# Designs tried in a protein design chat: VHH binders against q9p7j3. Part 153

Target 1, 174 residues: q9p7j3
Amino acid sequence: MILPLFPETQVHVFVYENVSNCAAIHEQLISQNPIYDYAFLDAATILYKKQVYSAIIRALEDRRDEQMKTKTIHSEVILSLSPKTEISSAFRQFSMTKKSKNIVVVKIDSKLTEEEEFERLDKLVEGNRVEFSDEELQKLIDFKVLKKNYKLDPSTLENPLASILSSIALRGYS

## First folded at step 11 (VHH)

Design y82 (framework vhh_6qgx_2)
Fold by ESMFold2-Fast, scan of step 11:
Structure y82 (fold): chain B 174 residues (1-174), chain A 122 residues (1-122)
Amino acid sequence: as target 1 above (174 residues)
Amino acid sequence: QVQLVESGGGLVQAGGSLRLSCAASGRTFSDYTMAWFRRAPGKEREFVAAITWSGDSTFYTDSVKGRFTISRDHAKNTVSLQMNSLRPEDTAVYYCAAESYGFGTPSEYDYWGQGTRVTVSA
């Protein structure tokens, strides 16, 4: 996929459910394996496609403006999902853990096609790929996690999209 | 800011043991993932072991699993690497490293110590 605001940047987003090897993936991330150069998110934290796209756009804007807080564009995407600019907190809130069961995987600046990335990820992730759609994400979300991460009150939980997008766009001003 | 100082290296015979320690100073040690890396003569730096900021998870490269144990002491601001059943191929300079970002992407370690030399004789 090509983003209108960043037409030179290739972006791919994949969703996997019932992943059995998150602990093995986590180990590869800790050991700096370059094959795993993606942003691995816990799907329990993601409710909308627009939530992911907003974080990607914010990260790309921060890279363009030389205002990234983290070392890589993928880590900047994870940070950008958080309403705060606290890096460690953002990673604890949104990253895949060894206990995760459903994940969202983001690749930016891919030198591969979407098809090639899918074939590569299918070898790394032991789970079922599902469509990146609001419908599929809604099946995997944990509303208690979402409420905690975005500081949502009960009234906003029924339609939290605007609040979530505002939090991402205004990261650091909550 | 974090400063890392390694100790415990030395010369040991194959089959012996050594305990490396890394003393960390700075306000954010408790929020850091701590790791050990090594560089053998003529080789590139390789990952050895890591322990997460919470201490709940440990990671090891395959060649040291079952022989090395990483641990941390938050009260003393230290991370340790207990090395048992040492082999000549474990000969290297061992580096302590720290990373505050956590997980979800490949870890990039920001802070490094000066290294401590370990020599294992046959």
Scores: ipSAE 0.462, ipTM 0.760, lowest interface PAE 1.6, mean pLDDT 86

Design y83 (framework vhh_6qgx_2)
Fold by OpenDDE, second read of step 12:
Structure y83 (fold): chain B 174 residues (1-174), chain A 122 residues (1-122)
Amino acid sequence: as target 1 above (174 residues)
Amino acid sequence: QVQLVESGGGLVQAGGSLRLSCAASGRTFSDYTMAWFRRAPGKEREFVAAITWSGDSTFYTDSVKGRFTISRDHAKNTVSLQMNSLRPEDTAVYYCAAESYLFGTPSEYDYWGQGTRVTVSA
């Protein structure tokens, strides 16, 4: 997928459910294994495709502007999901953990087709791929976690997408 | 909630060895990646070594590879840094740190020790 705002950057997003090896993946990430050069997100924290896209765009903007707070574009995607500026907080909020069961995986700067990328990723993730859609994400979301991550209250729950996108876009401007 | 207390620092001659230890309090020690950092006089704090929560993986800054070994004991809630072939440039205050996530991030850890001083004489 090519983003209109960033035509030189190819992005792929995958969703996996019932992943059995998140702990192993997490170990590889901590070890900084370059084969695992993805953003691994806990699907329990993701409600909308636009939420993911917004984070990707924010990360790409940060990179463009030389304002990245993290070392990699993928870690910046994780940070960009958060309304908080603290990296540790963002990772606690949105990153895949060793206890995760469902994940969203983002690849930035891919040189492969979606199918080729999937074939590579499928060797790393032991789970079932599902469609990257709001419908599928809705099945995996933990609303308690979502509410906590974005401080959603009854007034914002009527339109959670707007609130989430605002939080992402306005991080650091509160 | 984790409290970290370093020990094992001291004065040693170049070529000598020291073993640093960090004792962690709390019941969640196994949930944290543990690391050692150091701050030399007049320099910024820098990463030295880390070990994953499982203890299965370790990584080191280039300058200490082959000389330093990080390990952890889950039963004792400790992380250690065996420092061999010490050099004057290894002189620093060494800090133990704990975090939940390390991938792709700058040095942002949840918990820090107070540090232990290591001095290597020429």
Scores: ipSAE 0.007, ipTM 0.250, lowest interface PAE 11.5, mean pLDDT 90
Fold by ESMFold2-Fast, scan of step 11:
Structure y83 (fold): chain B 174 residues (1-174), chain A 122 residues (1-122)
Amino acid sequence: as target 1 above (174 residues)
Amino acid sequence: QVQLVESGGGLVQAGGSLRLSCAASGRTFSDYTMAWFRRAPGKEREFVAAITWSGDSTFYTDSVKGRFTISRDHAKNTVSLQMNSLRPEDTAVYYCAAESYLFGTPSEYDYWGQGTRVTVSA
């Protein structure tokens, strides 16, 4: 996908359910394996496509404006999902863990074609790839996790989209 | 300023043991993943072992699994690598590295030591 404000930037988002090798993926991330240059998110934290795209757009804006708080665009995406600019907290809230069962994977500035990226990632993740859609994401979300991460009260939990997007967009403005 | 200082390297015969230590100064590493990397003569740096900030998770490269043990002491700001059953192919400069716990993207390690040399003779 091409974003209107970032036409030279390629963005790919993949969703996997029933992943059995999150611990092995974590080991590859810790060992700095360059093949795993992605942002790996716990699908329990993602409710909407717009949530992911809003974080990506914010990260790209911060890169454009030389205001990134983290070292890579992928880590900036994870930070940008958080309503606060606290890096360690954001990663604990949104990142894949060794115990994750469903994940969302983001790739920005791929050096591979979209088809090559697809085939490569399917070999790294031992799970079932599903469509990146609101319908599929809503099967994987954990509303208790979502409520904690975005500090949602019961009144906003019935229709949280606007609150989530506002939290992402207003991060850093206090 | 943060500084990592390795110690414990030296010359040892095959089958022997060495214990490497990494002392951190200038900051506590209670929220950091600590790792050991090595660079053999003429080769690129490779991962050896890591321990997460909680101490609950340890990771090893396949070639050292069962022979090396990584541990940390939060009170002393130290990480140790116990190396048993050493082989000539373990000969390398060993580096201590630290990174904030950032699961979800490849680790970049914010801090590196200068390294300690380990030579294993046949």
Scores: ipSAE 0.542, ipTM 0.805, lowest interface PAE 1.1, mean pLDDT 86

Design y84 (framework vhh_6qgx_2)
Fold by ESMFold2-Fast, scan of step 11:
Structure y84 (fold): chain B 174 residues (1-174), chain A 122 residues (1-122)
Amino acid sequence: as target 1 above (174 residues)
Amino acid sequence: QVQLVESGGGLVQAGGSLRLSCAASGRTFSDYTMAWFRRAPGKEREFVAAITWSGDSTFYTDSVKGRFTISRDHAKNTVSLQMNSLRPEDTAVYYCAAESYQFGTPSEYDYWGQGTRVTVSA
């Protein structure tokens, strides 16, 4: 995928359900295994494709403007999903954990084609790959987690897209 | 203002033991992952061991599993690496590192010590 504001940046997003090896992936992330250079998100926190794209765009804007608050573009994507600019809180809210069952994986600056990334990730992730679509994401979301992360009221929960996107765009403000 | 200081390095015979310690100052690292890395002459820095904040998860590189034990003391704000059955290939400068809770990307350690040298003679 190509973004209009970042035409030279290659972006791939993958969704896996029923993942059984999140603890093993965690071990590889802690040991800085370069094969695992992705952003691993808990699918329980992602409701829309636009939510992920908004975080990616914000991270790329921060990189362009030399205002990244984390050390890598993938870490910046995770931070950018949060309505606040506190790194530890953002990672607790959105990143995959050893207990995660469904994950969203983001790759920025891939030198591989989408199909090559599929082949690579399918070997690293022990789960079922599904389409990155609003329909599939809505099967994996946990509305209690979403409500907590974005502080949504019951009335907003019926149609949360605008509130989520606003929260991502207006990080650090009430 | 945060600083990590390693100690305990030295020269030891193959088969011997050393205990490395890392003291953190400036801020407590109670919600941080603490890790040890090493760099042998002419080689890149490699992961050795890590311990999560809770102390209930430890990680080791394959070559040290069963020989090295990482532990932490929250009250003293320290992490230790007990190295047993040392081998000549364990010769390296050992670095203590700490990172905030970052589970979702490869770990980006925010704080690093200056290192302590370990030499294992044949």
Scores: ipSAE 0.535, ipTM 0.811, lowest interface PAE 1.1, mean pLDDT 86
Fold by OpenDDE, second read of step 12:
Structure y84 (fold): chain B 174 residues (1-174), chain A 122 residues (1-122)
Amino acid sequence: as target 1 above (174 residues)
Amino acid sequence: QVQLVESGGGLVQAGGSLRLSCAASGRTFSDYTMAWFRRAPGKEREFVAAITWSGDSTFYTDSVKGRFTISRDHAKNTVSLQMNSLRPEDTAVYYCAAESYQFGTPSEYDYWGQGTRVTVSA
C-alpha cells in the first residue's frame, strides 16, 4: 500500500497467528540477518490498524526529519508504537519475542507487490496468515498488556484508540 | 534484572592473547543476547561481538573477525571473549552487555558491566 503522506514509500502489513518459529525469527533478527528486514511486532500489543499506521507514519516522519533514534526504519516503527522514548522499553512493550505466538509484520520501502512480499515473508514465518483488520487484531490482543503499554485507565478505556494515537503522536512531548 | 561483571583484562604484548569473561547474575541469562563492546581512549564505545540468546549465532565487528571468538556458558551464566593476535589498536576498556531484542547498538542494550581494561603494547 501507498501512504498518502509518503507516496514514495510502499508499506505492507501482515498478520500471522499460531506462529511456531518466533524463537528462530527472533534469533535471526538479533544476528542482523538482512533477509529478516521487517518490523516484527507482538500481536498481543496491537489493537487497531490505525495504531500500526500511526507508528509507521511517525517512523517515516522521523526519518524524513533525520530524527530517527534507532538504527533502522523498522526498529523506528517499533519505537514509534511506544509512548516512551527509551528504545529498550519500546521493544519490551511491542516487539516480537521468542515466546510470541501471534505477530504483526511491517515492511517499509517495499519494492514488491503485497502478494510478492507475502511470498517472501511466508518462507520466513511458520504460521497462518490472517487479515490485517481490527476484527482479527481484537482476537489476538492481550488487554492487560495493552493497558500497561499505554497506561490506559477507566477514563481512557472508553475510547482507547484516541488515547493510543495521542500517545504515539506525542511521544517525547510530555 | 541482570548484573554483569567483567574480568580477564590486563597488559599484553602485540600478537598475544587474552580471554575476557563476564559473569551474569539473575535467572534470565538465557533470555538475553550477550555482547562485548569496547571504548578506546578518546573514542566512542563500539560494538565488538555478540552471541544470541541460544548461543547458536555469533557476529563480530570487521576489525576483530578471525581473531576474536565470543562464546557463552548457560550453565555458568557466563559469556567469554577469546582475543587472539592482539594489536595496539585493540587497547580499550571492554564492556559486557545484555539485551533481549534486535539490534546491537550501545544505546539499545539493557544491562552493562563496569568494564575491564585491556592494554596491548607494541
Scores: ipSAE 0.007, ipTM 0.271, lowest interface PAE 9.5, mean pLDDT 90

Design y85 (framework vhh_6qgx_2)
Fold by OpenDDE, second read of step 12:
Structure y85 (fold): chain B 174 residues (1-174), chain A 122 residues (1-122)
Amino acid sequence: as target 1 above (174 residues)
Amino acid sequence: QVQLVESGGGLVQAGGSLRLSCAASGRTFSDYTMAWFRRAPGKEREFVAAITWSGDSTFYTDSVKGRFTISRDHAKNTVSLQMNSLRPEDTAVYYCAAESYDLGTPSEYDYWGQGTRVTVSA
């Protein structure tokens, strides 16, 4: 897909459930294997499509403005999901772990169609692809994790999306 | 929380060898990717080497490839850096670091040691 604000950048997002090889993927990421040039997110931390898109946009804005805090655009996406400025915190909060079972995978600057990218990614991820939708994300979310990550309280639980987006947008503004 | 303590630094002549060791506290050592960084006089801290939590993968900065070897011992909760063919430009304070999510950047590591000084004379 193409984002209106960034017409020169093609983005793809995929969701996998019941992934059996997260530990192996994690090791490849640590080794900085270029084949794994994606943002791998723990699906337990993602509730909305707009949450992911907001993080992507934030990361792209950071890159545009030469203000990235992380080494890669994909790591910047992970950072951008977090209300915290610390990279380590953001990764602990949102990144796929070796124990993850369900993941959201983001590709920035793709030169392939969604189908082509999926075929490529499908060779790396041993799991079942599901639709990238709020409905499917809702099935995978851990609300305890969500509440913790975004400091959601009873006053914000009625509209968690607004709180999440605000947290993403206002990161670094205290 | 993890505490890291480096050892093994010292003075060595060019072409010589040193073995650095880092002892990690706690019971969650196997959850962390371990790395070595160094800071030369007047320079910023730079990545040297890392080893994954499982120990299955390692990677190095280009300038130390073929000369340095990183390893870990899960039973002893230690990570080591074997440094061979040392050069004056390797002179630095070497730091041990630990992180749960490893991208090999200084800002992403959760825990740091106090460092051990390595001096390589010409």
Scores: ipSAE 0.005, ipTM 0.219, lowest interface PAE 11.9, mean pLDDT 90
Fold by ESMFold2-Fast, scan of step 11:
Structure y85 (fold): chain B 174 residues (1-174), chain A 122 residues (1-122)
Amino acid sequence: as target 1 above (174 residues)
Amino acid sequence: QVQLVESGGGLVQAGGSLRLSCAASGRTFSDYTMAWFRRAPGKEREFVAAITWSGDSTFYTDSVKGRFTISRDHAKNTVSLQMNSLRPEDTAVYYCAAESYDLGTPSEYDYWGQGTRVTVSA
């Protein structure tokens, strides 16, 4: 995918449901296996494609402006999903854990094509690949998790998109 | 002023055991994931074992599963690696490492010890 403000940055987003090997993936992340250089998100936290893209754009803006708070662009994407600037809280709120069942995987600055990344990830992730679409994401979201992460009240929860995007875009400036 | 100091290395015959210890000073590491890495002669550093800050999740590279056990002692601010049934291919310098609990991306270990040498003879 092409981002208007970053047209030369290659971005790929993948969604997997019914993943059985999240513990094994977590082990590879802890062991610093370079093949796993992605951002692995719990799909229970993601409701919209725009939510993911807004976090990516924010991370790329922070990298451009030399304002990243984390060491890698993928870590910065995870931080950027959070309305708060506390790194450890953001990672606990949005990251895949060994107990996750559905995941969203983000790759920035890929040296591979989208098809090559799918072939690679399909070997690493033991689950069913689905389309990165609002329809598929809405099947995987946990609204209780979403409400807690973005501090949504009952009225906002009926149409949360604008509130979520504002929280991401204005992180640290509100 | 965070410092990690390894100890317990030495020479041992194949089939023997060693216990490595890593003592942390300057900060309590109860909020950190602690790991052991090793570097064999002529090779790059490789992951061996890790224990998460909660103390209830341990991870091991396949070649040491069932032989090595990682543990931590919060009161003593130490992490230990019990190495049993040692093999000549376990010969390496062993390093203790620590990072803030970071999920969802490859771990970025912030603190490293100087290493302790383990030699396993045939």
Scores: ipSAE 0.540, ipTM 0.813, lowest interface PAE 1.1, mean pLDDT 86

Design y86 (framework vhh_6qgx_2)
Fold by ESMFold2-Fast, scan of step 11:
Structure y86 (fold): chain B 174 residues (1-174), chain A 122 residues (1-122)
Amino acid sequence: as target 1 above (174 residues)
Amino acid sequence: QVQLVESGGGLVQAGGSLRLSCAASGRTFSDYTMAWFRRAPGKEREFVAAITWSGDSTFYTDSVKGRFTISRDHAKNTVSLQMNSLRPEDTAVYYCAAESYDMGTPSEYDYWGQGTRVTVSA
């Protein structure tokens, strides 16, 4: 995917359901295996494509402006999903866990094509790849998790997109 | 400033045991993943073991599984590595490292100790 504000930046987003090896992936992340240089999100936290793109755009803006709060662009994407600037809470709220069943994987600055990244990730992730679409994401979301992460009340939970995007865009300014 | 200080290294014969300790000062690390890495002469730094901030889940590199045990004492702000059935190949400088929670991306250990030397003789 090409972002209008960052046309030279390669961005790929992948969605996997029924993943059985999240504990093994977590072990590779802990041991700093460079093959796993991605952002691994729990799909229970992602409702819309625009939610992911907004976090990516915010992370890229912070990198451009030399204002990243984390050490890598992928970590900055995870932080940027959170309405708060606390790194630990953002990672607890949005990251894949060893118990995750469905995940969203983000790759920024890939030196590979989208097809080559698919081939690589299919070897790392033991699950079913599905389309990155609002329809597929809405099958995997946990509304209880979404409500907690973005502090949504019942009225905003019925149509949360604007509230979520505002929270991402205003992180650190509210 | 945050500091990690390792202790417990030394010389031991193959088949022996050593217990390494890492003491953290400057703040508590209850919400941090703590890890041990090692570097043998002429080799790159290698992951050995980690204990996560959540539920004290443990991870080990394949070559030490069943021989090494990582544990921590939250009250003393200390992480330990019990090394049993030591082999000459375990000879290295062992480093303690800490990071804030980072399950969604490869861990970026923010704090490192100076290392403690372990020599295992044949």
Scores: ipSAE 0.615, ipTM 0.832, lowest interface PAE 0.9, mean pLDDT 86
Fold by OpenDDE, second read of step 12:
Structure y86 (fold): chain B 174 residues (1-174), chain A 122 residues (1-122)
Amino acid sequence: as target 1 above (174 residues)
Amino acid sequence: QVQLVESGGGLVQAGGSLRLSCAASGRTFSDYTMAWFRRAPGKEREFVAAITWSGDSTFYTDSVKGRFTISRDHAKNTVSLQMNSLRPEDTAVYYCAAESYDMGTPSEYDYWGQGTRVTVSA
């Protein structure tokens, strides 16, 4: 897909459930294997499509403005999900771990169609692809984790999306 | 929580070797990717080498490839850096670092040692 604000940048997002090889993927990421040039997110931390898109946009803005805090655009996406400025915190909060079972995978600057990218990624991820939708994300979310990550309280639980987006947008402005 | 303590630094002539060691406290050593960084005089801290929590994978900055070897001992909760064919440009304070997610950047690591000084004379 193409984001209106960044017409020169093609983005793809995929969701996998019941992934059996997260530990192996994680090792490849640590080794900086270029084949694994994606943002791998723990689906337990993602509730909305707009949450992911907001993080992507934030990362792209950071890159545009030469203000990235992380080494890669994909790591910047992970950072951008977090209300915290600390990279390590953001990764602990949102990144796929070796124990993850469900993941959201983001590709920035793709030169492939969604289908082509999926075929490529499907060779790396041993799991079942599901639709990238709020409905499917809702099935995978851990609300305890979500509440913790975004400091959601009873007053914000009625509209968690607003709180999440605000947290993403206002990172570094506290 | 992990405390890291480096050792093994010192003065060595060009072409010589040193072995750095980092001792990690705690019972969760196997949960962390371990890395070595260095800071040369007047320069910023830079990545040197890392080893995954399992020890199955390692990677290095280009300038040390073929000369440096990172390893870990889970039984002893230690990570080591064997440095061979040392050069004056390797002179730096070397830091041990630990993190759950390794992206190869200093700002991403959770725990740091105090560092050990390595000086390579011409």
Scores: ipSAE 0.009, ipTM 0.246, lowest interface PAE 9.7, mean pLDDT 90

Design y87 (framework vhh_6qgx_2)
Fold by ESMFold2-Fast, scan of step 11:
Structure y87 (fold): chain B 174 residues (1-174), chain A 122 residues (1-122)
Amino acid sequence: as target 1 above (174 residues)
Amino acid sequence: QVQLVESGGGLVQAGGSLRLSCAASGRTFSDYTMAWFRRAPGKEREFVAAITWSGDSTFYTDSVKGRFTISRDHAKNTVSLQMNSLRPEDTAVYYCAAESYDIGTPSEYDYWGQGTRVTVSA
């Protein structure tokens, strides 16, 4: 996909359910395997497509403005999902763990087409790829996790989109 | 200010054991993922083992699984690598490395020791 404000940047987002090899993926990340240069998110933390896109846009804005807080664009996406600019907290809140069952994978600056990234990731992730859509994400979300990460009260939790997007957009400024 | 200092390297015969230790000074590393890497002569540095800050989860490269054990002592600010059933191909300089709590993307290790040499004779 191409973002209107960043037409030069190729962005791909993939969703996998019933992933059985998160521990193996985590091992590849820890060992710095360059094939795994993606942002791996726990799908329990993602409710909307717009949530992921807002984080990507914020990360790209921070890179453009030379204001990244992390070392890579993919880690900046993870940070940008958090309502605060505290790096370790953001990664604890949103990253895949070896216990994750459903994941969202983000690739920025891909040198490959979307189809080529699908072929590569389908070999790395042992799970069922599903459509990146609000409908599919709503099947995978953990509302307890979402409420805690964005500090939502019961009234906001009924329709949290605006609150989540504001938290991402106003990260470090509210 | 922050230093990682390795110790415990040496010469050992095939089938023998060595215990490497890494002492962290200048800062407590209890909130860091700790790892061991090695570099054999004429080769690139490769991952050996890691232990995460949370829950002390451990990871190993396939060639050392079942032979090497990584552990940490939070009170002493140290990480250790117990190496058993050593093979000549384990001959390398072994480096201790640490990174801030970064997960979900490939690890970047910001702190490195100077290395300790391990030689395994046939």
Scores: ipSAE 0.493, ipTM 0.788, lowest interface PAE 1.4, mean pLDDT 86

Design y88 (framework vhh_6qgx_2)
Fold by OpenDDE, second read of step 12:
Structure y88 (fold): chain B 174 residues (1-174), chain A 122 residues (1-122)
Amino acid sequence: as target 1 above (174 residues)
Amino acid sequence: QVQLVESGGGLVQAGGSLRLSCAASGRTFSDYTMAWFRRAPGKEREFVAAITWSGDSTFYTDSVKGRFTISRDHAKNTVSLQMNSLRPEDTAVYYCAAESYDHGTPSEYDYWGQGTRVTVSA
């Protein structure tokens, strides 16, 4: 996928359920294995496609403006999901854990087609690929986690997308 | 919350050895990836070594590979750094660190010790 605002950057997003090797993936990330150059998100924290895309766009904007707070564009995507400015908090809130079962995987600056990228990623992730859609994400979401991450209250629960997008866009402007 | 306390630093001649130890508080030691960092005079803090929460994997910065060994003891809630063939450029304050979130960025740990000074003379 090419984003209109960033035509030079190809982005791919994948969703996996029933992943059995998150702990192994985590170890590879710790070792900074370049083969695992993705943003690995806990699907329990993601409710909308637009949530993911907003975070991607925010990260790309930060890179464009030379205002990245993290070391890599993929870590910046994780940070960009959070309403908080603290990196550790953002990762704790949204990053895949060793105990995760369902994940969203984001690739920035891909040189491959979506299918080619999937074939590559499929060698790393032991799980079932599902469609990247609001419908599938809603099946994987933990609303308790979502409410906590974005401090949703009864007044915002009727339209959580608006609140989430505002939180992402306005991070650091409070 | 986790408190980390380093020990084992000191003065040693080039070619010598030291063993650093880090004692971690809390009951969830097995959930943390543990690491050692160091800060030399006039330099930024840098990653030295890490050991995964499971203890199955270890990682090292290139300059210490083959000389340093990181290990952990879950029963004692400790992490150790065996430093052999020490060089003057290894002189630094060494810090123990723990991460409480599950990602692969070695430079972003949540808990830090007070540090222990290692001085290697020529």
Scores: ipSAE 0.008, ipTM 0.251, lowest interface PAE 10.4, mean pLDDT 90
Fold by ESMFold2-Fast, scan of step 11:
Structure y88 (fold): chain B 174 residues (1-174), chain A 122 residues (1-122)
Amino acid sequence: as target 1 above (174 residues)
Amino acid sequence: QVQLVESGGGLVQAGGSLRLSCAASGRTFSDYTMAWFRRAPGKEREFVAAITWSGDSTFYTDSVKGRFTISRDHAKNTVSLQMNSLRPEDTAVYYCAAESYDHGTPSEYDYWGQGTRVTVSA
């Protein structure tokens, strides 16, 4: 996908459910295996496509402005999902863990087509691919996790989109 | 400011053992993933072993599985690498590295020690 504010940047987002090998993926990330150069998110933390795109846009803005807090664009995407600029907490809140069952995978600056990335990821991820859509994400979300991560009160939890997007857009400012 | 200091390197004969230690100044390791990397003469740096901030899970490169054991002592703020059944191919400078988070991207290891030399003679 092309982003209007960053038309030169290739972005791909993939969703996998019922993933059985998150522990193996985690091991490859720890060992700095360059084949795994993606952002791996726990789908329990993602409710909307716009949530992911807002974090990507914020990360790209910070890279453009030389204001990144992390060393890579994929790490900056994970940080950008958080309403705070507290790096360790953001990554604990949104990253895939060895116990994750459903994941969202983000690739920025891909030199491959979406289909070529699927071929590559299907070799790395042992799970079922589903469409990156609000409908599919809503099947995988954990509302208790969402409420804690964005500090939502009961009234906003029924329609949290505007609150989440505002939190992402204003991260690092207050 | 985190400073990592390695110790325990030296010369050993094949089949021998060494224990490497890494100590941090002024910080605890409870929120850090700690790793050992090595660089042999004329080769690139490679991953050896890691212990995660979450539940002290351990990972090893295939060539050292069953021979090396990584462990953490929270009270002493140290991570150690017990190296058994050493081989000449294990000859390298060994580096301790630390990352404050275990993120869903390839680990960046923001903190590195200066390294300790291990030489294994045939």
Scores: ipSAE 0.617, ipTM 0.815, lowest interface PAE 1.0, mean pLDDT 86

